# Designs tried in a protein design chat: VHH binders against Regulator of G protein signaling rgs-3 (rgs-3). Part 19

Target 1, 363 residues: Regulator of G protein signaling rgs-3 (rgs-3), of Caenorhabditis elegans (q18312)
Amino acid sequence: MWRSYKAETPELADETQEVDLNLHDSSESDHEGRQSRSASITSSTSAPASNDVTLQVPITNSSATSPTPSTGSMYFIAGMFDGKEKVNREQPPMPTTDGVEYPRAASWAAGNCANVLNDDKGKQLFRVFLFQSLAEENLAFLEAMEKLKKMKISDEKVAYAKEILETYQGSINLSSSSMKSLRNAVASETLDMEEFAPAIKEVRRLLENDQFPRFRRSELYLEYLEELLPRSYAEKWAQSFEGLLGNHVGRHHFRIFLRSIHAEENLRFWEAVVEFRSSRHKANAMNNLGKVILSTYLAEGTTNEVFLPFGVRQVIERRIQDNQIDITLFDEAIKHVEQVLRNDPYVRFLQSSQYIDLLSKLK
Key: E = the ipSAE of ESMFold2; O = the ipSAE of OpenDDE; V2 = 0.75 times the mean of E and O plus 0.25 times the DockQ between their complexes.

## First folded at step 6 (VHH)

Design b5 (from b1 with Y109T L110M W112Y; framework vhh_5c3l_4; at its last look DockQ between E and O 0.01; V2 from the best seeds 0.00; counts 0 for: pae O 11.3 > 2, placed apart)
Fold by ESMFold2-Fast, scan of step 6:
Structure b5 (fold): chain B 363 residues (1-363), chain A 126 residues (1-126)
Amino acid sequence: as target 1 above (363 residues)
Amino acid sequence: QVQLQESGGGLVQPGGSLRLSCAASGFTFSDYAMSWVRQAPGKGLEVVSDISGSGGSTEYADSVKGRFTISRDNAKNTLYLQMNSLKPEDTAVYYCAKTTTHEFSSGWTMSYFDYRGPGTQVTVSS
């Protein structure tokens, strides 16, 4: 949203309406900064279910090492003597919804992660997500770097730089070149901030291209948005199919309903095409995403297969083979899918317990 | 009925400048995001720049960033594209387009072009 968290949030505002009145998209100002984010988008083989929270697990293939100090047991069991598995990490507190209007929270999903990081409540929600994803050290590192940058040159600043290296060298997954630059910066008498730049840029890229996209579609963020959603917004969905599809909370409930009637793939395809169009300024990203959408939703016999009129699919296949990919690639397909969703599923959704129960819970 | 009419195209030498205009009618101009889209000979459509209804937010393709500036005058129902430091690869038909946006998991984003004008030819050659 261009009005961001600092903007006025009118009581009569209906963000479930098609956003024809203005471009509410802080992400548009950040679109030019989408360096390598397309790699994260194109790595997905299918659109995830809205209730799928990203679960990060430590990948340890090596035999567990017993914690120091002693190896006092003669019977070593992988993982059993490793102190890391015993650490009960404390979850950061959830931010309250007090003082937060729906448009402010909705803006946290816009563009790059700047909007969420520049909002106290948004950053805290993102921190909770990162903790659950075992990636909170990336945000902590950036916060430490910002603190270091603001410090006056002193013995204390040098000590803090060494503390940062000691704290993060084993927890942050940096390239060897970024790690070397970080070590050189800490070893420097002047603490040249330019030598920290490679590590900072790499960590920002990890947050922007990996964690932030997963945060935007997480159940954590969705539940926070739903708690803020005005009932009047959801009531408008009964009069506007486009309003329903245009609202993140609305699509979630529609998706759950569609899953119950085995038609979820149509909405997932619609969402993938919207995301494809959002990559319009990045040719390689758009091309790669187009190929992923074809293989995930339009290839014959796939679990997520969307059924299109014969000629529509063939035109898409040919354009991709000929490397003739532009923003119009899926226009005819999306027209068909919207017709399918609008006719029967949409009408039934409005009469479903899914929708009626939601209205009962909203204020 | 929505009408969009581009003007200001022409022949210009590399390094030169042009200012494109788009006159809009048939809808409440200030309520809609607008885009400049181009198509080079034998190639697909490229979205070169976007602007919000208020003019408060703008975005640019990497190929034109730093050289092109999009703006609008809502009192005159007119969209502009200032093109500086033009290159031969900027040769294309330039279209003015009305856009629709939606809240999405990737943020608010354009879902499609509702309408585009007939276009104006820009040729950059010596």
Scores: ipSAE 0.508, ipTM 0.813, lowest interface PAE 2.2, mean pLDDT 77
Fold by ESMFold2, look of step 6:
Structure b5 (fold): chain B 363 residues (1-363), chain A 126 residues (1-126)
Amino acid sequence: as target 1 above (363 residues)
Amino acid sequence: QVQLQESGGGLVQPGGSLRLSCAASGFTFSDYAMSWVRQAPGKGLEVVSDISGSGGSTEYADSVKGRFTISRDNAKNTLYLQMNSLKPEDTAVYYCAKTTTHEFSSGWTMSYFDYRGPGTQVTVSS
């Protein structure tokens, strides 16, 4: 059934609020693995209760990497990668950390991309990420569409719509039907914004379902977060395994340590179960994720295999065979995996150079 | 210490409506996302709906979208579920659940249920 843990409320933030901001298309499922989500803004990054609940967990994206090149070198490297060079391309400036505390920056990765886009520093960091990924046109297109929508019908609005098409039709990766709709919308000169909707929706789904998950795990974002991480937060991990796993920077360093001892599969399974639980409002998605988790992590002899006590895997297999998939499917398995991680790798991590060197760097 | 008490269940005919309430105490109510969870006879748990601490964001199970509405009154420390167009398959014990959230390395947020109430029975039959 559901488990209960004592909730810890950090002294820096007595109020915890859910962060699932209302974006027009953010809750819609896409064919590209998007699923129903529940999200919350944390008012604290330390010592929150750990439980088996619903979260946004991208099963397919734990291994993907985003480019994190040094500034200045991107212009030359980008041209060489695609056989072309962008003329006079300049990276947007990195946002400073001035006036930004860790909980604020951590909240940018919560929920859907509205959280990052509604913060001036977060939006700028996301724009840098998109630039480095050769995808900054996606955000720029959406910004241009919002500006166009707010303009009164005029010669200026018609000219701006034509400028948008000219600027973006070669750089935005749209389906042919959406591109046709965009061209027709511009040609009509009545500028009915509903004719732009197919293109807008397609670009929004790309940001939400592809670029935002990559941003959340990017070296760019993690380095920004680590710069902000107070030493006191990381010190509390020595007394709270749940605090380590719940912290974005902490889990990143723990993953690196787990790789060094060939034990990352337990953490990947844990993250996959969190995603499974986040799909609790989409019965088909939850059923499919349950089957994928079984075949990916519980299949014998694979590199992803997680080892469970006798009978635990068999119960999961039986329930899936009998189509008895609900939120509790992996409760016994994740309890075991958390014990395995807590009882040995966690203790070794706290004694490792990975953790000790991080502490010496933090303020 | 944490107390959650559901009320408003009962027997209704198909197509009818009910409004469930959950009185909360022992914690700062507005700090936490809340959920309704149900268990039908012979079935597993189903998470019916979630609402953010502020009330600004909601999610619903596919089985209830368009028929159920979650809401909260933070001044009264009370969670609500308005259930319309009720069907026999909505028959269940309905639980109010308190959540707590964590941040993850992939940028996920995770909500945990750390307490739930004793539940209220909803029966839909003619």
Scores: ipSAE 0.013, ipTM 0.504, lowest interface PAE 7.7, mean pLDDT 75
Fold by OpenDDE, look of step 6:
Structure b5 (fold): chain B 363 residues (1-363), chain A 126 residues (1-126)
Amino acid sequence: as target 1 above (363 residues)
Amino acid sequence: QVQLQESGGGLVQPGGSLRLSCAASGFTFSDYAMSWVRQAPGKGLEVVSDISGSGGSTEYADSVKGRFTISRDNAKNTLYLQMNSLKPEDTAVYYCAKTTTHEFSSGWTMSYFDYRGPGTQVTVSS
């Protein structure tokens, strides 16, 4: 007896409160004035003279003793960052590869910073990267905020909030407004957790937009992935160009090869178009990326100039000028570049020492 | 009036097991998250484990993860803590606490204890 639970649709009450927007019309009027003035003047000319003075500068053969290049001690102005002794924080330990399969580690670079932070091994690797980048305080601050959030005893929570401010106020680069909000939160008799929100948002944005993109292309991350890469994956690149480009380690080695043959701009353009397409839900970001791609890769005489068929660049330029930027803007250009990469550089890569040495290293 | 009463504490040898219970009254038990907290001699309060009102979500301190299990019986208004593989470091007074969550306009949430039981002593010793 399948009792059909009738979901009673609650009647949304229609309270149409007519907010009378009295747009007062005030008209006022006035007035005046005029004036004109013109003034004009004048002229003058004069020309003159020529004088030829032939000064015979004597050729004195002074044997300029080549001054020994003073090894200018580049005084690294290490001095002005009187940053308080960054407490000699010991480098965080590297995560082992034990129990980590390649797809798991590869997923850390996919999507957003949450993917790496939600994985214990990924988070630890990212921590090492942040330490090497002198940005570990950002992650530590977020972890402290999460700890603070989970604290349930009011007095201890207030004390810990004060400790957080003392610890991070000099090490985290926050806007003045976020820092002020953070200080207000800690200065209050009753801890208002809402006032921490600006600082948390800003630090998360920094990790997402700066540190995480750098992590994904870092040697640290790529070495970790390469250690996990099955030989069978690399062998399949000989049959699939898409497989090569879609793999972080494969694309890295292909980049090194392309650099050696002075063809890296094609891969850079390809990556930029992929990024452009990923921004499809962010109109302003997509518009800006489209213009940057044009100026960086498609402008005549640029160092990263990608050569396109006749008319393809002009169509892109016209569409950008007409503000007709959408996900299809680079479709013809990317098809051409992919074809160029497939026909010569990819074939050569598969025969290169770069690829063969990688295969010999992999298990 | 909200009341919480812990039971099941005692003396146990290292590697032993103990099950704590907390009887709750004076509120709708299923509507609130519950926590086990402990206080060791000379230490502050440590949150040991949390459980959602429905019992569908649980969290554990790293120190007890894999050894302790929090559960609840909403029909009996009772919270439980199964403690296995007990260590001397687990010696503490254990409290059950009612957890209230406040949601801020920013979407940030904060949890705090509004009520705590008198506690039960757990001693792990040879």
Scores: ipSAE 0.000, ipTM 0.233, lowest interface PAE 11.3, mean pLDDT 83
ESMFold2 (binder alone), look of step 6: mean pLDDT 82; pTM 0.832

Design b7 (framework vhh_5c3l_4; at its last look DockQ between E and O 0.38; V2 from the best seeds 0.00; counts 0 for: pae E 3.1 > 2)
Fold by ESMFold2, look of step 6:
Structure b7 (fold): chain B 363 residues (1-363), chain A 125 residues (1-125)
Amino acid sequence: as target 1 above (363 residues)
Amino acid sequence: QVQLQESGGGLVQPGGSLRLSCAASGFTFSDYAMSWVRQAPGKGLEVVSDISGSGGSTEYADSVKGRFTISRDNAKNTLYLQMNSLKPEDTAVYYCAKTTTHEFSSGWYLSFDYRGPGTQVTVSS
């Protein structure tokens, strides 16, 4: 059931599938030149199990539209009357900015979600984001698992494990195999934490691969960051294009300016390449992101098409065709895109009301 | 100007070990994440390992987990890679690389433009 907002996405607006490029006919064979015939007998989902792979693709969005009422059949018993009261959620408190400097808060978006989860203010802000996204149970489940792990073997530990299962089995989205492992782990008197690992891993993967990227671009996080942004940081953007792009608040205001002149595509490409490079330790993820970037930004006729000189795109295409993908794949393209952004829109941004009004409100 | 200089490469038997060092200058070393990147003969670049500016967070390619250890000494402006249980597949030129911007900036990334000249590691029987 939906509680406040539900995601609104067009039914088939963007690609939701990807080509599987990792094929096996047997344990000892390699295939040159053919990539699409399925003979794999291992895990056969459309993506690897643990990957920080994909672009900024949200699985669900938060938006303000008609709230979804509860659905399904209902039986009236004493506990069922409480069901209507439990639908009325309260937002967790926003963390204050007291004692938080901009570099600390900016670091929450860097790397992986451990950075935000290991900071008390950052974790609380992420919790507010997850609440607004109807996904707060994922973090709560992981916190409950951490508490369970620290408890010594006792009747209290067994009771708490049962409470966790009852609380979360209907709200967290686990595979059937992981849910079975979770139930078996709870039934065990030894409460072997290795039996909880599949469920913990799946929920961590959802936080890492889906919810953390959405947090990083959320209005909630951007507003928190902007409250902390020193004027001196924003003043330095006039002397450093790299400083503007490297600052999350600066990039947000630059994006708004670029939209006003219908020129956002180069910034979107720049951001996609940055994410591509962040997948540097996951070869399948990096390969897939490279292909998505090519089809999204460099293919003729897309709404996100960026202009590149002849030769630059062709080298990228050839390297992808030849499966020669590494961190340098887009180096010439991103140099060109940075030059395009720097030579005209950046200068105009510094003269714009978008930048000047921001400066006037910063401390 | 940014200067990175690798050392410690050489010829080693399979199963042996080597310790690579990278001397850094021309920037505030502790402000930047650092990486080791290798290029095997006829192959593309592989990011072997990363370490945060403080040294508190590390990451490794699957091919080297459990065998290689990245570390840094911020007082000496030096990055290290301890390589144990070396295999012939580890034969490569190893580069020390720096992120393009301060590690706390949104959108930082590894650019191969900010690297040393590399040090050759050869593992053969």
Scores: ipSAE 0.358, ipTM 0.760, lowest interface PAE 3.1, mean pLDDT 77
Fold by OpenDDE, look of step 6:
Structure b7 (fold): chain B 363 residues (1-363), chain A 125 residues (1-125)
Amino acid sequence: as target 1 above (363 residues)
Amino acid sequence: QVQLQESGGGLVQPGGSLRLSCAASGFTFSDYAMSWVRQAPGKGLEVVSDISGSGGSTEYADSVKGRFTISRDNAKNTLYLQMNSLKPEDTAVYYCAKTTTHEFSSGWYLSFDYRGPGTQVTVSS
């Protein structure tokens, strides 16, 4: 009975704030004037002299006891960076692997941050990661906001909103605008939940764009996945290169191996192209990623330089220069890199202690 | 042999609607994600929308989000694109594309292994 996890797609309210870029074309013209003047002035020299005066001021030895300089305790106003004592928050408990199948756990890294947050075990694992990353307040804030939203009693709701502000105003990294909106919302006797929206959006964005990508690559997540990985999955990697790369644990171990043979740049490039292609619905993001990939992996003399056939790089460079960036930009390059990886590193990996030891560990 | 054939394109006024169809043959249609892609004159290929093999997952370009709806009928081996609130900038040749089924954890490894001949959509007052 495959329980269809209905991913409730949260309706991202498309607040298209029309930023009215009123570019006032202030044309002001003003003209004038010319003038020239030259002036030259010159001169002079003079030298003068001498005088020697030897004044013998007497060396009276008065042993003035130098007052011990009071070590003015430079109270380094560590106070501005008084990041409030992160209250010795006990580390969140690690979720157990009980009742978690590999595909479920693997799905947490797929798509967006909602996939991990909508799963109880995933959310807990992500919480542990956030704690380790000193970013747990972001998730806690969102949970508090969700709780606040569900509250019906006005007085209690206002009190809780105040508590939220007090708790998180110093720990969450909000823009001045979002923080101001949050403060205004809490200061109002009539809580308008829309005034919380900027802060919620900003924290969600932070989780999505920074913390979640880090989580997906974290040792914490990979170890959890590896514990769940059936041996049969790993055995299939010997028959499918795509299966290897498509598996987080497999790709991780392959990366370690590639690093050992100084070929990791190929996998990094491959991952970057995958990310590039994943941004296909976001034209600006795709354009930016395309340029970053060029500069990082395809520029001559880069640390991560990927070697491509003659002409492949030039075509990519030209297309980027001509602003002809689309999903096909790296098609020839990625085919080449995949072929390179398949022909040697992949074969060697399957014979490596890295892969053999993994297989021996898996149940 | 894989065959894709688009239909339903034409001339429409701004604010109008069109429904594109793509008839698929030569492969197990339900096993593959499908995409609508478009190419405007002098522009690169733009992915408009994607749909999973089962039809349970859909994605849209930011440019068409809220206006376009991708769907499929696996029993009929047909892909659809409902286009509402059409704009002049939607003018392009629209292609039905078969995607490769390689789901990587980081996203769809989108390689289009096959595209139809396309259908012209023109939005003009």
Scores: ipSAE 0.252, ipTM 0.723, lowest interface PAE 2.4, mean pLDDT 83
Fold by ESMFold2-Fast, scan of step 6:
Structure b7 (fold): chain B 363 residues (1-363), chain A 125 residues (1-125)
Amino acid sequence: as target 1 above (363 residues)
Amino acid sequence: QVQLQESGGGLVQPGGSLRLSCAASGFTFSDYAMSWVRQAPGKGLEVVSDISGSGGSTEYADSVKGRFTISRDNAKNTLYLQMNSLKPEDTAVYYCAKTTTHEFSSGWYLSFDYRGPGTQVTVSS
């Protein structure tokens, strides 16, 4: 992992990890909104007369709520448990902070969801989040598959496989091909685990692409991290602007402060550019994020407009218009934004009651 | 002074292989993540592959995954890129790049504070 790279000091290493862990922030929210909108049925939707024509209908004032990708899964799962979900839902217990150091908990947001799933405390916190999102069945299915895999070939294993199919076939949103493969695997006499691979892979992708990005930015995760944060880490933010921006908890408090002085868009832009750079190995994702960043933060007159020196924005607009999008697209803009944040808001933040009050409650 | 020097480029037929090397000096090599970056004629920069300071973690662009392998020898201060099953679209100048740890705020590991002069790879029949 990138976060396995070692910095010169432990505090700087932790701060570097926090930068990596929070790469999918502002721009990911816009990307998820785009996905939800494209999946939504509009009030004016009508099938084309020709079956050869693909229907591309933009989102209007559909009777459907403003769903997120996880809301679709939540609706399906909620339908299976209607009547008890609203009244009798019992939340899984919160994991304790006992034996958890801050870097361990910070690592749960790193890269993909493998780190959080491979940690007993991390997985439990993620389970609490998924329960609140009505998506716990996806994690429960993966855990059932691991239990099945570890069982010896027996009548009990066959019975358990059938139980899994009965429990999850209506609760988990799988493709027709993955569901067919799952049914065929259960019907086999040998229970070949390779036949379960498509379903396992699809559920893992759903958790990674839909639920995990939301978990990383959730208040649930942030509050758990803040409880573990050593006061010494927060004290070092006074000596290092990079240390502040590299820390998930630090960015959260800085963001709230920036909002109070009407400068939050600068930090959101910074976070979006970091996410853009993290997409370097996915050309389509990087291209789409670049266009979203331009329209959200750099287009003249936009609500979240970040003000750049004359010429910087025009160069970015031209490169995007000419499809010249690469990792360097926002280099000049980010240098300016970092300077703006460092010189005035950062100094004020360190003197603010928000920072001082945070320090007073940390150990 | 940071210095990076690539070698191993050349002309190769489609389906062939090449191994690129990058000799590094002027910094503690094992402390920094390294990247291979390429630029095809008339195109922008593409980050092909990344490797952590210890060599324990590697990532690849979708365009080269399964065909290229990045590695490093920290005792020799050398970065490698093994390129197999080469295609005409792999034609580019390949740069060895040092990531910066001093720009944590802007994504230090995705920012390059130095690139070598590059080595030309041409894949043509």
Scores: ipSAE 0.570, ipTM 0.837, lowest interface PAE 1.7, mean pLDDT 76
ESMFold2 (binder alone), look of step 6: mean pLDDT 84; pTM 0.855

